# VH-VL binders against Protein broad-minded (TBC1D32), part 4

Target 1, 124 residues: Protein broad-minded (TBC1D32), of Homo sapiens (Human) (q96nh3r1119to1242)
Amino acid sequence: GIHPVYFCSTHYIEMLLKAELPLVFSAFHMSGFAPSQICLQWITQCFWNYLDWIEICHYIATCVFLGPDYQVYICIAVFKHLQQDILQHTQTQDLQVFLKEEALHGFRVSDYFEYMEILEQNYR
Short names: E, the ipSAE of ESMFold2; O, the ipSAE of OpenDDE; V2, 0.75 times the mean of E and O plus 0.25 times the DockQ between their complexes.

## First folded at step 1 (VH-VL)

Design x10 (framework fv_axatilimab)
Fold by ESMFold2-Fast, scan of step 1:
Structure x10 (fold): chain C 124 residues (1-124), chain A 122 residues (1-122), chain B 107 residues (1-107)
Amino acid sequence: as target 1 above (124 residues)
Amino acid sequence: EVTLKESGPALVKPTQTLTLTCTFSGFSLSTSGVGVGWIRQPPGKALEWLANIYWNDDKYYNPSLKNRLTISKDTSKNQVVLTMTNMDPVDTATYYCARIKGRYFSDAFDIWGQGTMVTVSS
Amino acid sequence: DIQMTQSPSSLSASVGDRVTITCLASQGISSYLAWYQQKPGKAPKLLIYAASTLQSGVPSRFSGSGSGTDYTLTISSLQPEDFATYYCQQLKSYPLTFGGGTKVEIK
C-alpha cells in the first residue's frame, strides 16, 4: 500500500501536474488512472527497471545535491517528455501499461535540468 | 530573437504533392518541451490546425487529413517539413508554421511565421 | 472533437468602446484556451493563453475570463490598431480546434 507519508507527496504531485501540464492531467483523469500512483512507483523504486543505470545515477545525484523535492520535479519532467504519447492513450486502460512497461526509454535527466530549475523556482 | 519562415511552391496542380519547409532560428527542436505546428487559412476563412511535431519526434495530425499529411523534422538544420498529398483546389490557403511555447500551465502557438500562400489550380 | 463557437461573427464599434467577444466550447475545456489577434494580411499574434494570462507585450486593455465551456475576451477601450479578426483555440485535446473568428471593425 501507499506509505502514510506519501499522502502529502501524492497531493503535491497532482497539484504540480495540473498546474504545469493540464492536458496530461486531463488525460489521466479520462483514463481513470491517477498520475501519483505511477510517480510513487518510480520514486519508491528509484526508477529501477524504468531508466538505464547511468540515468538512475543522474537521478540519485540530482536528489542528493539539489534536495528531495527533485524526486517530484523529475516525475513532472518525465510527464513533460511523454506529454504527446500520453494524450494518445486518453480513453483506454493501456495508459497504465504504457507507463509501466515502455514509456521511459530515451528519457535523459540532463535534458530537463532547466525545466526542473523553473519548477523549483515556481513551487519551492 | 525567435523567427520562423515558411517556404514552398506558390502554385500546385490538382493531384500533386505539396512540400512546405519551416526554417527557424532562436530556438532548437532538441530542447525539451518545444514543438512546431502547421496551421492553414483559406482566403476569408478561419484557421485550421494541420499537424504538430515535438522535440521527441512525437507527431499529431488532424484526423480529417491524416492519410494525406506527413510531418518531419531535421533538428541539425532547424527545419520542419510538412508534406500533403493529392492536392485539391479546396486546399488553396495561406500555410503557417508556429512554435509551440511549452508554457508550464498550457501550450499555445506563441510565435508564427509570416505564412506562404499556396494556390491549387489547373 | 471539441467544437469552438465564437459570437458575434462580426461587430462594429467606436474608438473608446468596451468590446466583448465570446467563445463557447462543446464540452468543458478547464481553461485550456488561447486567444489570437490577426490583422489583415498578417500572421496571427498570441494575446492570451490559459484563458486569462496576458502574453508579454500585449496591452493591458486586453483581458480574458471564463471557465468550463464559456470564455470571453474583453477590450476595455478600443483603439484604431485593434481592427482585426480575433480567434479562440482550445488546447484540451487533439485535434486542436479554433473558433470561427470575430471580425472587429472600427466605425
Scores: ipSAE 0.000, ipTM 0.535, lowest interface PAE 15.0, mean pLDDT 82

Design x11 (framework fv_axatilimab)
Fold by ESMFold2-Fast, scan of step 1:
Structure x11 (fold): chain C 124 residues (1-124), chain A 121 residues (1-121), chain B 107 residues (1-107)
Amino acid sequence: as target 1 above (124 residues)
Amino acid sequence: EVTLKESGPALVKPTQTLTLTCTFSGFSLSTSGVGVGWIRQPPGKALEWLANIYWNDDKYYNPSLKNRLTISKDTSKNQVVLTMTNMDPVDTATYYCARIPFLYSGAFDIWGQGTMVTVSS
Amino acid sequence: DIQMTQSPSSLSASVGDRVTITCLASQGISSWLAWYQQKPGKAPKLLIYAASSLQSGVPSRFSGSGSGTDYTLTISSLQPEDFATYYCQQANSFPLTFGGGTKVEIK
């Protein structure tokens, strides 16, 4: 089941995605695939098998030093990184395969520190 | 404190283009997460969403209106403009603009008074 | 498009009665639902957002509940000023869609 701490963030994830990246939010709903579902998978696994070890270390360090809410902000940053690609994968099966197997190549946590700080200022 | 007001023609002939302006105060469309939408209501009928524009200039349109709609903003003037082409008598309605605040998940928290548009020859 | 079905389309109730209005979405909307009150000749007024959050300035007799596809607006003790038409609206996906409305008559 979903761990209780993750349950509290599901609505928050979707609210932030809709406000910050409304086209990405729309694409997920066209596909029938919930963006919070993939975010919870990433968070639960600490991005294991999605990011290389150095980026996993950056993810953990970010959450330790800046607070656990950054687990959500990093998910939004990933969606911002993938925005154009997500808009091209509106079919449910294609979007699921893309996000699980291909999507996070080239994502670097450090490229999005300023973006995440702005998210914290606007949404906390 | 927050107010929105619609302005535009009260009478439009079939095939003409309708242009409506929403002028607002008490908030800015430069604020992250904020948007303004247009909703219409034909006499005695339910509410129908038309279009939204957001702080980042993202635009959404009701697909039922077949590319007849254009929404734009002038952040410095606190205005949002809706244009609808090829007007038909079935488009007779009260047209509202309303604010979309960041926290309300696409809810419209403050509405203008509405402007009645009649389409008739 | 997500279809929003409101029931009943109209009702009549006495002052002090508990009134419940139901809104059914054709698919899950993750609590992204708002309720509006509209009095004759006036613009709609937001009552509830995010299915259960009361808008500032709205009397506490109004409450919203529900999840998934099934949502309700409750007025715990109907007052004369509550004569109005009530609308639900989903904000889960575009196009945004409203219910057909529920007209509440007092008496």
Scores: ipSAE 0.006, ipTM 0.560, lowest interface PAE 12.8, mean pLDDT 84

Design x12 (framework fv_axatilimab)
Fold by ESMFold2-Fast, scan of step 1:
Structure x12 (fold): chain C 124 residues (1-124), chain A 122 residues (1-122), chain B 107 residues (1-107)
Amino acid sequence: as target 1 above (124 residues)
Amino acid sequence: EVTLKESGPALVKPTQTLTLTCTFSGFSLSTSGVGVGWIRQPPGKALEWLANIYWNDDKYYNPSLKNRLTISKDTSKNQVVLTMTNMDPVDTATYYCAHLYDFWSGYAFDIWGQGTMVTVSS
Amino acid sequence: DIQMTQSPSSLSASVGDRVTITCLASQSISSYLAWYQQKPGKAPKLLIYAASSLQSGVPSRFSGSGSGTDYTLTISSLQPEDFATYYCQQSYSTPLTFGGGTKVEIK
C-alpha cells in the first residue's frame, strides 16, 4: 500500500526542541529518554494509536499541503501541549511510559496552526 | 580519555573505492547523544563535512557526495567506517574522523583524529 | 544548504592586539555554531561551541558571541601561539557547513 513519507532528522528534532522548549528538552535529558526517539515513533506510525483518525487526517493534510518539515513542527507542538505533564514526570523516570500511554488524545492540530507557522518562520 | 585514529590507504587510483576506518577509545557509540563524523580538507583548502553516524544508527551525508558515501559503525569494535566510491584526483585530501559532543547542549566536533592523507593519482 | 561566510579571509596583527573574526550564516542557526583553530600540519581544535561556550582547556582570551545569523570570535590579547587558521561551523541543519577560514598571521 501507500506508506507515510519519513523524512526526519534526529538532529533537527533535538535542535528545535532545545531552542523552542528548553525545559522540556532538559526534562528528557534528566529522564534518560531521547525526545527524538518518541518523535520518530510518532512520525513512522503517523500517530496511529496516539491521535484520533480525524486528527491523523489533519496531520497528513498539513504535511502534504505545507511541507515535510511540518512532521517536526507537529512533534514540537505536541511537546508544547504536554509541557507541564512532561516536566512533572522528569523525577519519576516514567516519562517514556506516560508518552506511550495515549497522552496525546487531547491534542488538536488546529489548536497549533499559528504556533507551527511561527516555528516555520523562525527555523526554516 | 577520548581518542580517535584514522586508517586506510595513502594512495588510491581514479575510479577506485576508498575505505577509511576510524578506531576510537574513551567513549561508546551506543551512548545517547554521541556521534562520529568524517571531515576532509584538500591541501590548502577549507574543511568539508562528509558524513555523520549517531548512537541510534542515524546516518547523514553531504548531499553533494551522497551517492558516493556510505558510513557504518561497529560498536563492539569501537570503529566507524567510511566508504567513498569512484575516487577522482579532486578527492585528494586529509581525511579526519571526529567525536561529536554534545547532542543535548550544542553540537561540536570536540576531539579529532590526527588525520590520514589520501592521494588520488593515476 | 546554509552557507557560512567568514571575514576577513586573512589578517595580520601584533602580539597583544584584539582580533575579531566574523561568521555570517545565510539563515538563522539559533547559536548552533562552533569555532575551531587549526595550526599548520595539525587537526582542528575546538575552541567554542554553542556560539559562546568555551571548550575546556582553551585560554580565556578566546570568546564567542552572536545570535541569529551573525557570530563573532574574539581573541582579546593575541599571543604568538595563536598563529593559525580559524573556522566557524554550523550544526543547525544538515549538511553541516564550515566557513572558508580566516588566517591569522602575527607580525
Scores: ipSAE 0.006, ipTM 0.545, lowest interface PAE 13.2, mean pLDDT 83

Design x13 (framework fv_axatilimab)
Fold by ESMFold2-Fast, scan of step 1:
Structure x13 (fold): chain C 124 residues (1-124), chain A 122 residues (1-122), chain B 107 residues (1-107)
Amino acid sequence: as target 1 above (124 residues)
Amino acid sequence: EVTLKESGPALVKPTQTLTLTCTFSGFSLSTSGVGVGWIRQPPGKALEWLANIYWNDDKYYNPSLKNRLTISKDTSKNQVVLTMTNMDPVDTATYYCAHSEYDWGSYAFDIWGQGTMVTVSS
Amino acid sequence: DIQMTQSPSSLSASVGDRVTITCLASQGISNYLAWYQQKPGKAPKLLIYAASTLQSGVPSRFSGSGSGTDYTLTISSLQPEDFATYYCQQYDSYPYTFGGGTKVEIK
C-alpha cells in the first residue's frame, strides 16, 4: 500500500483548527469527536474513498513538492470546504458518521493553494 | 502468501445469532492501510457486501443490515469476527471474508477465503 | 446507495469468441470499479481494479474500460477456463455494491 511517513501531531492539528476555523473547532468540541482523529484517517489512507483519483495525485504532489506540513494544511482546507455542513452536525454520531462515510464532493486541491500558502506563512 | 479461512456453524435456527470467525495469515491488521471485509452470497444470487474493519479499528457496515451486524478484530490472534443477530431463512448464504489493502487506485478485495455455507432453517 | 446494473445477465459463447460485459452505475464512481470472476463452488477472484488495471497473474485477454457511470469488461478470445460468472463492484462509497452478475456459458 501507500503509507505516509509523516504523522501529524494531534496538538498541531487542533491548534490550527481552533485558530483558523473556530466555529468548526467548537462543533467538534460539542460533538466530543476529535478533529485530529479524522485528519489522521484521511492522511493514512491518502484520502482514498474521499477524493477523486486526480485529487489524490494532487494531494501527494503538493506534499512532495511543498513539504510534509501540507498534510496538515490540506486537512484544514478540507474542513474549510465542509464548514457549513460541519456546523449543522452538533451530535457526536452524526458528525463522525458524516466525516467517515461521506465523500468529499467538490473539493479541489488547487482551489486551496493560496489558502494553504497563507497557513504555512502564519504557522510554519 | 496471504490466506484467509472462515469458520462458524453450518446450521442456524431462525432468531438466533450467527458468529463467524475469519482466521488469516500472511499479513497483519496492525499494518497501515490493511482491512478485512465480509461478503455473502445466497445460493444462485449475487454478492452482497456486509462490513469492513481496518487496521485503525474503523468499521463500516451495510446500512440495510447495520442494526444486526457487529465486526471486531483480535490482532494478536490474526482474527476478524462478524456477528449477525436475528437470523432469518433469507440470510442463508455462503459467507466470505476477504483482504483489502490501500494501493494506489485500489481498495478492491484481492484475496478471498474459501467461504463457509450457513443455512438458516428450523 | 449506488446501484450497479450489469448486462447481460447471461450469454452463450464459443471458445475463441470476443465477450463483452457491461456495468452501469447509478451515479459517477470515478473509476473505483473492480471486476471479479467466480467459478461454481469457488470464491470470487479479482481480475481488474481501478476500472482498467489488470491484477497480477491475470491473463492479458482480460481488459477493462470505461469511465463515469459506464464500464466494460472484455475477454478478447474466450478460453475453456473462462466459463464462469463475472461481477462488477464499486468501491467509490459505502456501502460497497455489486452488480447482479453475468453468467458466461458454453454455446
Scores: ipSAE 0.000, ipTM 0.537, lowest interface PAE 17.0, mean pLDDT 83

## First folded at step 2 (VH-VL; from d08 with heavy chain N31D; framework fv_daratumumab)

Design d08b (at its last look DockQ between E and O 0.58; V2 from the best seeds 0.00; counts 0 for: pae E 7.5 > 2)
Fold by ESMFold2, look of step 2:
Structure d08b (fold): chain C 124 residues (1-124), chain A 121 residues (1-121), chain B 107 residues (1-107)
Amino acid sequence: as target 1 above (124 residues)
Amino acid sequence: EVQLLESGGGLVQPGGSLRLSCAVSGFTFSDYAMSWVRQAPGKGLEWVSAISGSGGKTYYADSVKGRFTISRDNSKNTLYLQMNSLRAEDTAVYFCAKSYRYGSWSYFDYWGQGTLVTVSS
Amino acid sequence: EIVLTQSPATLSLSPGERATLSCRASQSVSRYLAWYQQKPGQAPRLLIYDASNRATGIPARFSGSGSGTDFTLTISSLEPEDFAVYYCQQYSSWPLTFGQGTKVEIK
């Protein structure tokens, strides 16, 4: 599948996150943990250890058939999925541990296709 | 503050129809899947139906397929359940429930207080 | 469909005692399990999600554990307001299903 890291720029991630999920953006800002750090980790590992195998296949297929910018859209969808969990983890150590060490429970790429199509329409 | 308020319950004969409504506030309604969950008197909880945030995907328990139709009007912040061909077994309190996450495959963080549907001769 | 079996059906305890409620799934649900509390005439209240995470505003005396097929809700020291029926719910696969409930009542 797709591995290009050039779609995961710090400015692009922060712009989309601020526009789409301002409370999540504020949580990252207050914690001092940059959203691009976790997004880059997810993307470069193809969500290995974060998603089950079938969802990794959905991720790869989505990026291949819909475009590599979907790597970013799926990260934003993950933040939307986890919004309340993220807001509960206001300290840097706590938020970073939560995002790096726990599987993205309940996240399914197919549940967010409609949302990601809207992101594509608005930001591509 | 999240609020869910069901209405439209009542007494109906077998074979009849009812339409339930759930008025919601305190969150962006179109972002969240919604479900109907029912509880027969003295019994446990049974999931009935779910609808995606946009309304584009609907799901039904086998016991209600073909008889019940879930829908939503995102401009009115209202969830609906059209119940046709009602049976005595459909007698229950019907709860409106909000999924925690986008999609319908989730746990429910907010519930209404329920509306009673009684199906009897 | 995934069947959730709760045990015991009724748990008779005094305030201050520890309550341990079991939920067993007919096949693995991973960690996709929630616990609810329901009092007579009220809607269910979310206590625990993802097997072990407390919902917002839930007191620390409630804890959840387990994964796969075996799950436990623990109330470390029962308060008078904790006497209710408790349900587990899986959201691993369609259809969404609930256990039959465990009633926690005053001894």
Scores: ipSAE 0.014, ipTM 0.657, lowest interface PAE 7.5, mean pLDDT 86
Fold by ESMFold2-Fast, scan of step 4:
Structure d08b (fold): chain C 124 residues (1-124), chain A 121 residues (1-121), chain B 107 residues (1-107)
Amino acid sequence: as target 1 above (124 residues)
Amino acid sequence: EVQLLESGGGLVQPGGSLRLSCAVSGFTFSDYAMSWVRQAPGKGLEWVSAISGSGGKTYYADSVKGRFTISRDNSKNTLYLQMNSLRAEDTAVYFCAKSYRYGSWSYFDYWGQGTLVTVSS
Amino acid sequence: EIVLTQSPATLSLSPGERATLSCRASQSVSRYLAWYQQKPGQAPRLLIYDASNRATGIPARFSGSGSGTDFTLTISSLEPEDFAVYYCQQYSSWPLTFGQGTKVEIK
């Protein structure tokens, strides 16, 4: 039953992505693929099959100690991490396949703590 | 046009210190993690150290922990490697390398020319 | 630390021949493997990333394949400028590690 949280997070994700990574937002808009859809999948699965186990633990700890908004900030951090790859995948099918495969391997939560703190300061 | 230009290499005695610099241009320096990779004469590549785009996070190979310090000055577009307590086995060409992804330590799309560090008495 | 083992250590071939270079990881690196070419006195040059993606400006004769622990770099028809040392590198986990290299030399 996370419908109310789902609708809030979907809107918030897209607003943040547009403000912080306008080129990435534009790429998703051009492809007709909603970035909030993939983010919701990541959040709902706790990044199972996407992040290494130790990084899933860091994700959970971050959300527990710093608050549930960090679920969204981590999604934006992931898009920052993948920015160059997303901008190079100009075809809709290529982008969708890229994001659903192991694109998030090598992502480390700790690499983006400063980035997420800035997001919290700016958007709270 | 992306450029990485290294300097600071030379001959130093065991136990001595040396500071390497890498001046960069052609990309937004603060967005990318940077690494130092070394190569001993006639040997393969060995990753030495990495620093995040902001400078807030650093990593070191076990062989250099406590002796080497990586740092950066984003206002000057320059990467540094401070090497202390140098040993003969630290003799190598040291390369400055740019990570492809923001915030991550990945494959290296651009490399400097390398600077030779010789540790000998 | 993830150990990368390259084979053969040396590959002696003539121009026009096919070169096949192997890189094996001590544990899975998924697709997070890159290949570099290094000529004497020069810095390494990125050839392949994410196991199979060719870097900008790299000729079509270079191709990469594999996933998990077993990876291959193929040069379909050797040109004179292709005789060099080739290194694989993983970026799946810390510390970043390289293979020991495969030297491709003229027969």
Scores: ipSAE 0.044, ipTM 0.659, lowest interface PAE 6.0, mean pLDDT 85
Fold by OpenDDE, look of step 2:
Formats: structure tokens, sequence, C-alpha cells
Structure d08b (fold): chain C 124 residues (1-124), chain A 121 residues (1-121), chain B 107 residues (1-107)
């Protein structure tokens, strides 16, 4: 698997999340845990428990060809994908369980290429 | 409160053009994909077109490809549908629909009340 | 495209009765299926997403089940306000498609 080189940039993840998805960022604060903890779990497991095999391959290919910083961009893209879910689960106070135990239904890496390119341009 | 308000519908002759608008409020517009869904009188729902949150990706039903163009102005919180070469079978109520997601994978959690487009000689 | 076929076309029932609506896909859509309710002169309203998840504000009497090609919307006990047209929609692949609808009418 790809080494989570950019996970140590926890501040970088939080900075991007705050800037790109302020409502999601606030939801994490309200729930009492850091978004970087979730990102670490995703990246460390190479999304094995969260994405289907095709999307895992897309994730790996993206990081290999476009750079390891796309590990962070994909995490932000996933949060963007889950934005409304995150807000709802914040209300029911089960956000951590939702993010740690449920698969990322419907997330397709290819759907967020344009978004990740924007992130790269603005933050790389 | 999420609000979607369609406008621009009306009567047009076959071969004519019309531009629909959808003004949105109550959510961050650029964070979500948007779609147009139409419903012919007394018929079911038909997806027409979709556009990603940033506007970089567009999708069309085969029935409208080459004739309709979906676009958005995120600075104005407005979705558009440019309809050219209109046909009688394009007659329908056109709904503006908000996707649950930023990307193309989408069901629709909010709908406008729709605007009627009538194509007739 | 993926064709969704709903059955029956019309379901005539009385308040308090159980309603079972079917939606069959021409090919697998996994769990990427939504159900909508539409009343005359109104916009559709989301009821179920991802085959079995109830949307916010939707009463517990509405439930969805199924995966792959066969899906069911169940209304455990019909209320007067539940008489409407119901549509299924897949978002597994492009183009997005709807079923032709099932009309639930009062007997």
Amino acid sequence: as target 1 above (124 residues)
Amino acid sequence: EVQLLESGGGLVQPGGSLRLSCAVSGFTFSDYAMSWVRQAPGKGLEWVSAISGSGGKTYYADSVKGRFTISRDNSKNTLYLQMNSLRAEDTAVYFCAKSYRYGSWSYFDYWGQGTLVTVSS
Amino acid sequence: EIVLTQSPATLSLSPGERATLSCRASQSVSRYLAWYQQKPGQAPRLLIYDASNRATGIPARFSGSGSGTDFTLTISSLEPEDFAVYYCQQYSSWPLTFGQGTKVEIK
C-alpha cells in the first residue's frame, strides 16, 4: 500500500477541511473528535473496508500518478461526498460510528477529479 | 430552509428555443450537483440533465443531447437549462432538483415546484 | 439504460391497509435506488434512499427493501395522506432513470 506520508500533516487536513467544508469542520468539533483520525483510518487501511475494489484501484492509481498529496485531497473529497450525511449524524450524535463503520456508498474517485484538481491548484 | 424556484417556462413553437432558470437558496449551491427532471402531462418523471457542483461535468439524456445545455452560475445561485430545437414531446413541467451529493451519483432530496414548457404549433 | 418496471400500475386500498409496491430493474443497481412520493400538482418528495434508508421527516410506516434488481416499498398502514403516485429511481449508472410509477388510490 501507499504510505500515509501526508497523514502527519494533520493540520493540513484540518486547514483544508475548514476552508473547503466549514460546516463539516464544525460538525467534527461538535462531535469531539478530529477529522484527521478518520483520514488516518481510511488511508492506513487503503480504504479496504470503505470502498469497493474498483475504487480502491482508482485511489491507488491516483496517488501513484498524481502524487501522494492526493491522499489528502481524496479524504477531503470523501468528506464533501458525505457532507449532508455528516451533518445529519452530528444531530443524532453517532457521527464517529457512522464514519468508522459504514462503507462509503456511491463514492467514485472519478467523480471528484475536477474537485481534487481545484484543491491541488489552490493548496499545493 | 432550502428553496428551489424555477422560471422561464411558457409556450413556444416547434423548433423554437427557451431558457429555464432555477434560483436556489438555503444551502451552499456549489457543494451539490443539480439536475433537471421533467414530467409530461399525465406521465411519469424523466431525468433530463445534470451538472456537477463546480459545473465542470455535465450529463444529458439521449432524448435531449445536442439540443439542451445545462449550466450554472454559482455566484448567482442559479441553475440554467438552455433548450433549443424544441419538439412537441418536450412539453412538460420541468423541475429543478437538488442532488444529495456534489458528484454525479445522485438521488434528489429537494425539488422545485416546476415550470411548464409547452411546445405547440 | 437501466429500465425500472413498477408494479402494480394501480393499487386500490383502504386506509389502515398495508401497501406493497414493487420496482424491478433490468440489471443490477446494487442498492442505489430511491423512492419518491408525488401528489397531484406537487413536486416529488424523497421517501427512501439507498434502497432501505428512510429520508429525514418520513414516517416510520414507510420502509424500503431489496437489492440488485428487486425492490419493495412498503407502507405498513395507509394514512389518508399516503394516497399518491410513487416512483422508484436508480442512480447506479447513467442515465438516471425512473420507474413509470404506481398509483395508490383509495378503494
Scores: ipSAE 0.697, ipTM 0.905, lowest interface PAE 0.7, mean pLDDT 94
ESMFold2 (binder alone), look of step 2: mean pLDDT 93; pTM 0.944

## First folded at step 4 (VH-VL; framework fv_daratumumab)

Design e02 (from d08b with light chain D50K S93D)
Fold by ESMFold2-Fast, scan of step 4:
Structure e02 (fold): chain C 124 residues (1-124), chain A 121 residues (1-121), chain B 107 residues (1-107)
Amino acid sequence: as target 1 above (124 residues)
Amino acid sequence: EVQLLESGGGLVQPGGSLRLSCAVSGFTFSDYAMSWVRQAPGKGLEWVSAISGSGGKTYYADSVKGRFTISRDNSKNTLYLQMNSLRAEDTAVYFCAKSYRYGSWSYFDYWGQGTLVTVSS
Amino acid sequence: EIVLTQSPATLSLSPGERATLSCRASQSVSRYLAWYQQKPGQAPRLLIYKASNRATGIPARFSGSGSGTDFTLTISSLEPEDFAVYYCQQYSDWPLTFGQGTKVEIK
């Protein structure tokens, strides 16, 4: 079978981010750092170094049972989680370090289930 | 200007019930998790309960689990704490606290002034 | 649950002196530690988040440091309004927990 990662696209990620979190999209655009780059890293690694094992299991279960587009919806949910931090990180280097090393602490998939279901309803 | 205003505190007998409210303004309420944090007279702070931005996920300290229920009405910008089977050790000032994030695992950037709950016979 | 232990319980100092407050965690909380100030009859006020970042509006005399299990809040030169109780809080794991507090009082 086809692994969920094959259904993801950078275009879809950028379109959803622009529509749902326009200020976050603008912050990334101004920083010169593409949000799809970090999203693809998270998806490709199944959040291996970013979420604890229990949350990785919740991520995988969500994608298996609700569909592969939830790979994208969880990335948007992560940006929702980080909205205030992203808007306050004006330096590209600081934002990149933040997103790679510590940004996803405290992100629990279950806190964002309803948020992601609304994304699916609006965009699928 | 962010404001959190608690109400509903008072004197109640052991085994009684009380409902606390926290009215908020100055931010998009549904975008942030909320918590209740209490402080017994002369003691430190104790986290009691948290609710995610949508209200879809709730968390409780072991000391209140099964007795307290946290809820929110995002259309009314109001957070609630329903307190049942109250005990003397529940006597405290109850603070409404705003999480920095939509998810519950956070520090608190804004606090209300608190409402006193006294459980005594 | 993660237990936070603050020391000293009480710190008696004069205005202009440096205050150093410690918070020790029973297990690593990385940098996920916040500091709050509470004055009598008032709500806590956020001072520091992520171990070392000052919250908006907090004077430069307040600084935080540390990672893992050992954290310090420093007030470089005490002002009269700084005499209060200070609490640390971890947000690394559930349940969220606070230290027991350090009272900074005037000599």
Scores: ipSAE 0.239, ipTM 0.791, lowest interface PAE 3.9, mean pLDDT 88

Design e11 (from d08b with light chain D50G N53K S93D)
Fold by ESMFold2-Fast, scan of step 4:
Structure e11 (fold): chain C 124 residues (1-124), chain A 121 residues (1-121), chain B 107 residues (1-107)
Amino acid sequence: as target 1 above (124 residues)
Amino acid sequence: EVQLLESGGGLVQPGGSLRLSCAVSGFTFSDYAMSWVRQAPGKGLEWVSAISGSGGKTYYADSVKGRFTISRDNSKNTLYLQMNSLRAEDTAVYFCAKSYRYGSWSYFDYWGQGTLVTVSS
Amino acid sequence: EIVLTQSPATLSLSPGERATLSCRASQSVSRYLAWYQQKPGQAPRLLIYGASKRATGIPARFSGSGSGTDFTLTISSLEPEDFAVYYCQQYSDWPLTFGQGTKVEIK
């Protein structure tokens, strides 16, 4: 089964995504592809094979120094970054391939520090 | 209606300085990374510099690094490019361009009209 | 940096004809490739992003294909307003780079 921490993070991710990026949440809901599933994969693998090595270091440092909730805020930041592309990937399989194989290339954690700070203030 | 309106171009001598401005409207300026892209007369497009939506991150092409400074004033919806130590090879039309994705330097959905910078003695 | 090479440099065609423009990358850019149209005296206009996805308001006659290192922009039937210079751009890796352009001119 899913570990209790992952269960809580799953619900938290879905809630934050629905509140913060309702169009992205709707796109995932309509596709039948759960956004929490890809987020949990990113989190459990520490974005290995998704982010450049230096960005993985930034991810780990952020979570260590600012707290484990930032692993969720980074996932929401990724969806904010990809909002336009997600809305334009109308086919479920196309979206899944995009998210797993190419979407995170060029993503920079530091570009979203302000965004994540706002998320923490709003959803603490 | 999205608009990007550039100003500040002109003739400048080698070694001189010039500041370009790009006033924007029709979108939430602070949500989007912005870039400057230039085009020398009769040549293709060359990316010059980018700035994140917050202004916290800036990037430069190697050809302009140390000479150009990109900045933005989100309260005034204005993007800037401060150009110092100008060289003849900096002669180009300079476009401001809006990144399509939040906080990224991806592809550009809207561009300004361009402003001509001529570096000549 | 990733170098993009466009071919041919110039296409001389008549209205109603099909235009096929190529862009080759020096290394794989996956599907992170955009196409722009530029008319004399104007700023570039986004046509295609993600190698194959049409930007908002772009006519169906424009289509993009390819992945990795080999990309194609196709205009199925040229209209008079389509005679312009076309640029590809990669956004897979930093820095962002453009191809040198293909001019589509009237025969």
Scores: ipSAE 0.015, ipTM 0.590, lowest interface PAE 7.0, mean pLDDT 85

